# Miniprotein binders against q56419, part 5

Target 1, 326 residues: q56419
Amino acid sequence: MEGRTLEEVQEEVFKRHGVLVPKKELEDLAKALEEAGLLLTEKVEARLKEEEEKLKRERPMRLAGLSYPEGEREARAFLEAFRASYPGEGEEARVLLMPHLEPSRVPEVYGAALAALEKTPPPERIYLVGVAHRPLKEKAAALPVPFQTPFGPALPDLPALQALDALLPFELFNTPLAFREEHSLELPLFFLKGRFPEARVLPLLVARRSPELGEALKVVLRDFPGLLVLAVDLSHVGPRFGDTPLTRTLAEEARRRDLGFLERLAEGEPEAALAFLGANPTRIDGVEVVASLLPLLRERKGKVLAHRLDLEAPTLSAVGAGTLVL

## First folded at step 10 (miniprotein)

Design t11
Fold by ESMFold2, look of step 11:
Structure t11 (fold): chain B 326 residues (1-326), chain A 107 residues (1-107)
Amino acid sequence: as target 1 above (326 residues)
Amino acid sequence: TEEERRFEELFIEAWELLFLGYQSGNPEILRQAIELFKEALEIAKRTGDPEREAAVLASLALAYYELGDKEEARKYAREALRIAEEKGIEYVIWYAIELLFELERLG
């Protein structure tokens, strides 16, 4: 009549698995639960195919009314408020590192990015490189369609995208569905489009490090110059990410890792930045993007404008975000 | 049927919001996912589909866990487990058990 005791639950798991299941395996089981729910009928498969075909024409806003305002007037006020959250001055960027974490959690970090954009001449195009949060068929992908924003559509730079595709040993336009829910492009794009309404965009995702991407981009940027944006987060620590609850010691280590990584990038030493992280014990999100883009980051000096390790109090976890200009 | 079609639409959108809320770190998105899962749960109950009911309950438990609401997460995980054990829905059994272990670790 009463619920199971902790010991009864542990005994049942042991009998089925022989071990306690680590956090990573809980995440794998959650994916299985999602997949089973999605595969209950052929209707779900047909729905996904319809969404995939829509994404071949345009990428609609998914976070309007959730992470940023839907209306253009409100969206402009939102940008101004974020700029005001950073009291400093920016510097001109040829490369900008900025976060993709929920903007309300790190307002001054996005504000620092806006400050850098104020000092940056409007580019003809923006190479926006995010982190794939859904699997890609290849190491990297692009979606060559307009991305909707409250400031109007961000138009793709089709000639530059086609040149990039031609230089890669895999099809660049390979996983449209991965873009449907990809906040690492949508959140930075909101800020970029608001500041550079006339710039075209190359919306790129990295799933796994690709030296081929960096070498191809080096070539493409010679003929199609523009602003390179690394839309990446930094440390991920705490139980949401498989750790024990966040302690002051873990938070200090995450900050040290974040800043040491950013400072080495600012010195023009991306290989040293990666080496500094070793096995990446605080799970800095930007590693695969930086590792892909080494040819574009070497010997390019700059400045860290902002950093924050933001606490998620209900989950006892934290995520780091930073702004770097090169 | 029309209710089964509505369940599928809700479940898909709720999981997409759960993914977005988890990955972006936005708790309001997680709360919206929860509201859609609750609507899907009512449909699963009305249509008498225990696998769908158990799957939605487990999904709600995950959403509350990611939101940091341990009491609601335990509540939904226990109910998911009850139905899944009665009906032999193994993937829900294992998910609910592992989530309950994680929730006990957090106290």
Scores: ipSAE 0.337, ipTM 0.732, lowest interface PAE 4.4, mean pLDDT 86
Fold by OpenDDE base, look of step 10:
Structure t11 (fold): chain B 326 residues (1-326), chain A 107 residues (1-107)
Amino acid sequence: as target 1 above (326 residues)
Amino acid sequence: TEEERRFEELFIEAWELLFLGYQSGNPEILRQAIELFKEALEIAKRTGDPEREAAVLASLALAYYELGDKEEARKYAREALRIAEEKGIEYVIWYAIELLFELERLG
């Protein structure tokens, strides 16, 4: 590491592995192993290059058999079970905020999303906006290729994607490797494709707040109407995220911030929602996405359908998840 | 060699799973990473490569740490440290010590 900054090393590791090292312990070891030549090899680089070339044609499933069933029949049963886990009825959504956390952790929150989708007329296209857990070359990115699902490929809306790209001050089609394992798109897409098999998709990632994205999407939505989906998680608290073990006080704070954020969004006040979080001490995941989509969220009233702060008992950490319709 | 190639494949895949499991919050993915690391560990032992062995042990320690199994994390961190000290693998020594301190801090 002589002469390189930590950021440069992180970027290099990311470029080589397509993964941001999000935690200090992970980062420290990953960097050390890379320097030792154990993680970043010529073979790995060649593989990544090959994978990048493949991503020009399609995005394969990464989490099939891990987070959801690979087989279509089993996948349908999976959807039905998740829907059943939410006892309520949904509402029609023009905008849907839903989680991207491991589905088994918050089944009723995904169930609420499915309930909302049941009340939503099949859209021609879905704008699926996830969180980039890997670095992007730009503030936001899209991958204009089919995404594989157990229900068949989710096909991109190329005309709408091109229209969006034309309105952005940066190249939208950047950093394809960031999409390779991005669960913030793959997991929500499973549920969306299962419910709306004929809908085209615009898979979008946000790394940093981009007001330009929201303004551009507002224009694009006029000519290319569709369902907007924000695939975001809420608070991240506990040792996995740098806090002390979960306490009642910490949990209450996380819930307060999660619900306060969602409620203000439900009132059509996204700026107030962001302001309410301040420095975001509980690390709400979806802040950059919401900040990017302000023009699309303003003055839209809706309803919070579900919320859960899910405890991961082995690590005494918790992640917030919610479902909101607008 | 074929064993070295297999080691590299397993080790890299295990790390990919480790990151994915951490990011997604799916503990099953972490368990799969652990299984691949264990297979890599056996190869490292057979080939007599202490650096690879120490690296895998440290990785296992981290994986168990992320899974919330502090006992196994400590076990593998100590083993990593032992081998690294015997063979002068400095980066593993420092990491293992750091992880052990973190494990102590968390109780």
Scores: ipSAE 0.626, ipTM 0.877, lowest interface PAE 1.0, mean pLDDT 90

Design t13
Fold by OpenDDE base, look of step 11:
Structure t13 (fold): chain B 326 residues (1-326), chain A 107 residues (1-107)
Amino acid sequence: as target 1 above (326 residues)
Amino acid sequence: TEEERRFEELFIEAWELLYLGYESGNPEILRQAIELFKEALEIAKRTGDPEREAAVLAALALAYYELGDKEEARKYAREALRIAEEKGIEYVIWFAEELLFELERLG
């Protein structure tokens, strides 16, 4: 480790790769393991630099062929199947909260999102706010490049992104490598691009709550109107996340927290939603995103369209997902 | 060397997939990570680099753990630990011990 302590390596890896392992200690060690294994330091750095340079031009698909089809025809069939998985009708959305979990785990939740999009007039632009699962240099970031999808590239709205950057106290265009594999943007974007092929996109990541982001976006939305999408998951419970195996009690608590959170958002009370979670013991993923977007969520009433706590049987763990329209 | 470069490429990609699979909740991605780690493991064995070998074994253990395959996770963690103890690779020792402890806790 060329003079670095394990702790230093762990911290650096955490900062770079944000690997969540259930036990904090295991996560830190996993990061150290990755870094130490990567102590091929100069070459890794060179590769990362190359990848970063590529990200100045476009963000390629990472999950094509893994989470969704790469081919357009198959991708369209995929969309239709997911839509069919939700038997209900959607509502017009000005704000859409949807999951970023593996689509196959919660098809009806994505189906509900598609149902909402069917009732939504095509927006000029989509503000897509995901969760940074890797560390960011700032509280939030954007990547102002085309994102590849099976339906063609999702083009950035550069004027709106620039307007947003100008209103933030930090550089918005930071940590491009955090976007390279960020599924919290890529998975929702598949569905959004499939439904609104002509919409420009503002791909945003939140690592930590940024009230400044919400205030800035509120201003930007006046001049650059569009659909706001919160791509967030809900509770994460079970051994993969540091809990005991899923029990009825734990599942009930997760559902309670998920639904309580979503319902309060649906009532236009985002502060109440956050307060309801307290210390967030079931690890609702979207807390920092919601906390950042409070000005845009206040007093907006809507409807919870779908919710699921999806069991991952091999690990006896579960993840909550929901779809909310405002 | 070309083998070292290939190892590095595989190791990086495998870790990225491991992370992505964990975060996205897609087990197929974890399976792909495992395949790449296995290829990296073979290279490490051929090149005679026990640190790389131990690190890959530990990563495999983690990947199997994330898949819920406790048996394979234990197997690879024990092998990682063995090599790491023999060679004094502390970070792998710590990781493997912690993972084994967690696996025991989970039954």
Scores: ipSAE 0.610, ipTM 0.832, lowest interface PAE 0.9, mean pLDDT 90
Fold by ESMFold2, look of step 11:
Structure t13 (fold): chain B 326 residues (1-326), chain A 107 residues (1-107)
Amino acid sequence: as target 1 above (326 residues)
Amino acid sequence: TEEERRFEELFIEAWELLYLGYESGNPEILRQAIELFKEALEIAKRTGDPEREAAVLAALALAYYELGDKEEARKYAREALRIAEEKGIEYVIWFAEELLFELERLG
């Protein structure tokens, strides 16, 4: 470790947390425990370097056989089963908001996304914007490599990615390892690649709001038209997220905040959607992505196709998911 | 050694699965992580490495907590704490104490 020992890392974690650790800080300690486990041997650093080198060539599937089938035939059947879980018809999308929550928990929400894609002309490329769950070196990042799927590789749109990088005040290709485990890209990509097998992809992550990203994307989309996908979840409530156990009142508040957020986005009023959330008391996951992409969301009207606040019975917690077409 | 190499492989993979299961909300992934952590725990016990043993016990406690199995989470957290207090493993002590406090809050 460059200038730091395991003992120094452990001491810093201890100093940042008091004896009355909030739930969020317990999650931070869990991340520190993960990192301490990675420091058990120096071979961990060598493995991370190996994984980083692999990620400079391609991004392999991490959730095949767990969240979706490994084989192409089974994957196509899986895709159609999800479409069938949403009995309605969709609408054409230029911007699609869809979840990244485990698909089996919210099948009709993913089905609604598929219904929208049925009405959407096949794009040349997809701007897939997820939420970084690992730290990034900058506010946002991309990984310009093929992402493997059961439907074949999702090829990067290198010219569009280079154009985007050139417009940003920071290096876009900055944190390859953050993409290794990033389900907010992998889960939506399964559905998108299955529906649009010829589309190239711009796999993007947002860690913190970046107005520069939205302005740059507005320019890039003029020259490189495509489908913009916001791969975000909504409210996170209950003990797993630092609340009291889920009550009817807390669930109603989470639903109200989810739907109010989505409806204001559907009215073409993304600033009003953010203002509606205030301090974001139900921890809507997509706030930093929406805040980054304001120039692409303004004045764009659409429709909420689906929403579910999904209950986690063992943890007495819930996560919201929705499908919005603009 | 071969066992130390196997421990490292198991612990890293289990931790990746724990992260993915927690973030994606897929309990089957969490259960797979638990299986790998249990195998890693047996290796840590055989090799007599108390920091590895305590770290794996703490990870198991967290995995069961995220799965909603409070009884198992409490058991593993207490065992992690016991070893960590004996050996002065400060980050495990603090983590286990805070997890046990959170488990008491949930009743």
Scores: ipSAE 0.012, ipTM 0.453, lowest interface PAE 7.8, mean pLDDT 85

Design t2
Fold by OpenDDE base, look of step 11:
Order: structure tokens, then C-alpha cells, then sequence
Structure t2 (fold): chain B 326 residues (1-326), chain A 107 residues (1-107)
């Protein structure tokens, strides 16, 4: 394949197999491969159904021992180390934007989140809104079960979840399997539960922008006040995400977009933040979440506490992460 | 059979880990996925299922690619392609060819 273009390869595949492989990212092909592999047997479906039934009771830790310690003592030391990685002081948060990237990649960003939490009175409940990396049946979903953590289970706020469901035009409690391994909830939850052990949680995922979600949450928050947490990453650039290897120019563009996004959010202008991204060429992860939560972000002023564009050297790719308080 | 069941279990878990490792950015998760795929590969070889074998090889190629190990990625992609071409497994052919192209592009 030396000297061939992707188009030539696609053409060859078309000629050989009569199928046009779309110019999709390798990730799309990976998903297709996964789907093809998983569709191989009726037994896979049965197993998935069994796992889905288990998720009606609890969501076990998936990343314990991988991304954070499983043991409580070690987990507390982990929290302290991450907090120590951020030299600054936090601010009280009513809304916290924090990453869901592997913590070890952006420790100071998580540290900044912890710093903010130190200045935040313990909430009764935490609305934890993550990004669905698996497809959802609806635009958004919730899993109304305990989430296991090293600090004990994060218990759902069932009354608040029910109130939210009642205000949405779709069934909120959908696609439980999407939660099974969703790191965008599990990783932030580790830090949140460690800091606020008594807070109930509303674990929410957004797949597509849902203005209805933001409007519903605005109503629910009146009767069920709590901390809103947006667990989102920022730019995704480099070969793993369909770009050329990271260059100074690409990194500068990613940072520009990340910071421009966060700064506009900090000014209480979430619509301006979204507009600033346009077609989102650096693939900021949190756009659908922010777009869904506009009513809750408008006119709230805050501060960007941390930002990092973290290089993954083996793949010459980078992911942006930030911490914002409102 | 028990072997088929075990293969399916490993394959599902490995793919989940591969996806999780990719999305979370944790390379250790990818390494775990690789280990499970390797076990699945051995089963596929023993059972004589070329489609399963090709699919696992392709998955391994992807996992190594995501880790930044281009050499191993190429190795497994080529093997996946070979088997897939011999047996007419189109989706693996497409994937392996495109992955190999990407690996060549990246050097």
C-alpha cells in the first residue's frame, strides 16, 4: 500500500468487494468490526441481557484497580495525591465542569476539581452528567441504581430521578448497558463520592443534545437542589482521532478551542461557547452535554481553574481536559 | 460447546476493554484487552474457526495500534488480512486493509 491514498484503497476495496467503504474514521470501522464479531452468536445477546438484568440492582466498579485503587485506604491516598497535584485554591461551585479522561493523564485538572469541591458545601445530591460513548436509545438516559465506589455505594436520588423522568418527553431510564462501563460517570464519581460521601447521585448520560433535559432539570433543581457536574473532556486531536500527528499548530488550535469554550462558559455565555466551536473540528467531547444544559449555564459566571492538553506520546495524539466552576 | 462459550465470553470482554481503553485513554486497559484477545485467538485456532480467528487478529491489530505499537499492529493486521482473504471474510478484509494503510501512513 506504499504510496497509495486512502481513496485509492477505498476504490480498490470497492472494486474487489463491490462495497464502498466510507471515509469514516478508523473508530467507525472498529465499531463495525466489534458489531460483526458480537453478532456472531445468539449467546452474546443472552449474556448481554443477563448483564442488563444485573444493572437493575447495582452498577459495579469497572475501573477499580485500573484507573483508581479499589481499597478505601488507598483510594483516600489517591484523592489526596490528586488534590496535591493542583497548587491552587478552588472556588465554591454550583456547577462543576470536570474531565472524565484517565485521571493519571491529567492529575492537576482533577486536583482543581477537588479544590473546588473543598470550597463547596456538601450537597444533598449531585447531578452527574456524563457523555455517552455508547449509543443510547434516547437522547439522554439515567441509571437509577447504586454505583459502587471504594468509598461505598453512591446511592441514587430516586425521587429526583422520578421527577426528572416525569418532565421528559422520553423514558429517562433507558439503555442500562450503556452505563456498565461508562467511564464518564465512574471516574468523576470516584472523586465526588470521596469528597461528599453522603450525597445522593443522579447519574445521567447524554448522547445527543436534548434541550428538554436542561429545561426539565431546571425545574427539578427547584425542588431538589444540588450540585450540577458536567463530566466532559475537551479536544481530541491526532492520529487516534483522524488527524495528523500532533504539531504545534494543531496543539495551539486545540488549546484555543478548549480555552475559548471554557472562557465563554465562565462568562455565563454557553450559546456563545457552542457557537465558538462551530463544526467542532477538534472534537470537543462535551458539546452535546453543554447544549443540553443551556438553561442551567446561562448567566452563571465562574472561573476556569485548570486546563491541560495531554499528549499520548505513543500515538502522537492529545486530549484536552479542563476544570471550570460556576 | 464450552470452548465456543469461552471464546464468546473472552471476545466480548476483550472488545469492551478495547473500547473502554480507547475512550478512557488508559493503556493498561488496552493491554488487558490484548491478553484476553490472545486467549480467544488460541481458542479460535483450536476450534478451526477462521472467521473468529480473523476477527480476533484484526482486533489485536487495532489494540496494538491504539497502544502505539505499530510493529505488532502490522503483524496482526497482515495475518488477519491473509486469513480473511483466503476465506472471503469481507469485513475483516476491509478493516485490515484500512488499518494497514493507516499504519503505513503513520510510518
Amino acid sequence: as target 1 above (326 residues)
Amino acid sequence: TEEERRFEELFIEAWELLFLGYESGNPEILRQAIELFKEALEIAKRTGDPEREAAVLAALALAYYELGDKEEARKYAREALRIAEEKGIEYVIWFAELLLFELERLG
Scores: ipSAE 0.604, ipTM 0.831, lowest interface PAE 0.9, mean pLDDT 90
Fold by ESMFold2, look of step 10:
Structure t2 (fold): chain B 326 residues (1-326), chain A 107 residues (1-107)
Amino acid sequence: as target 1 above (326 residues)
Amino acid sequence: TEEERRFEELFIEAWELLFLGYESGNPEILRQAIELFKEALEIAKRTGDPEREAAVLAALALAYYELGDKEEARKYAREALRIAEEKGIEYVIWFAELLLFELERLG
């Protein structure tokens, strides 16, 4: 910013974003606040160190009372309401793709996931793979601690996590702070723990595609069978995400992109699904998760159970969500 | 002081909620961030700290922008800009003007 005019800054923003204040400007403001001393560096470092130490013992609920009820009785009723919002029957899943978008925005999509879980034999463990929204030190990470839920703690499958770590060319347990506020694990986990209270969990995040993760998981799943869950959202369109305001044309394109992607995954053709997205694969949240897990998705056929492109009228934006069983 | 410590706690927590609300797509989380930012703003006003006041106003403008409340976003951005120009707080000037520019285009 130093030595530049306002007009020069505005022109750069316009060239990159069009109409926007995107995530990058949010991050840039955070950096400026730190440099200004509003986040005193010694206090911030001490707070982060304390939070990191706590995360070595457990991951507490961050969204209780915000996205789902805090009490177990109310949480159970919440699950049943979501199941009821999807009138269909599920199918058995060996792999489940489900969203991590705010559940109240796409209730039938989460309901479809619950319907699939009803048809799925209770697994010994769940491989829950989300999207890192904070930077990781490596391409992927795990946090091998209990994750608290209203239904009790979701216990980690430590032997499976250790086996996975041993097969990777990097330390898997590398960025505990990234899990502190990671909704892409917490929101799906609420539904999974409510349906499979005895299953252990491998809570995994992907920041950048890792073919090594997919190959390692293929090996680990042979010795430690379980349910693989891809907790990913689909299209992100509109000003909240760096686009122009949503139009009917953009919404139709987003729906076609989401469904084309899901249908190719359902045909057991994950490479074709990625290729279908073309030169703009970043329009689908979770592309890096799918790209990492190719060995686990090839030749596995299934069905798309639900899809919604959820409109945010006040922000002229939308997010897509879907449920796929393989 | 106790008020300075309280401001720091509120501002950090509000910032974290702002990020979480943005990423999760949950407007109630954004509204909670706004509540904490407003409490922090009152402390900044009472302690007479114009940089803290301007920074919180800029954060409030951003939170309302992400919530889609253009009227509130413009209000807070304009106030942040006034204070920041009076006191020479360059990063707030930059950000408030960016927000106001984007808000005018969204019309």
Scores: ipSAE 0.129, ipTM 0.626, lowest interface PAE 5.5, mean pLDDT 85

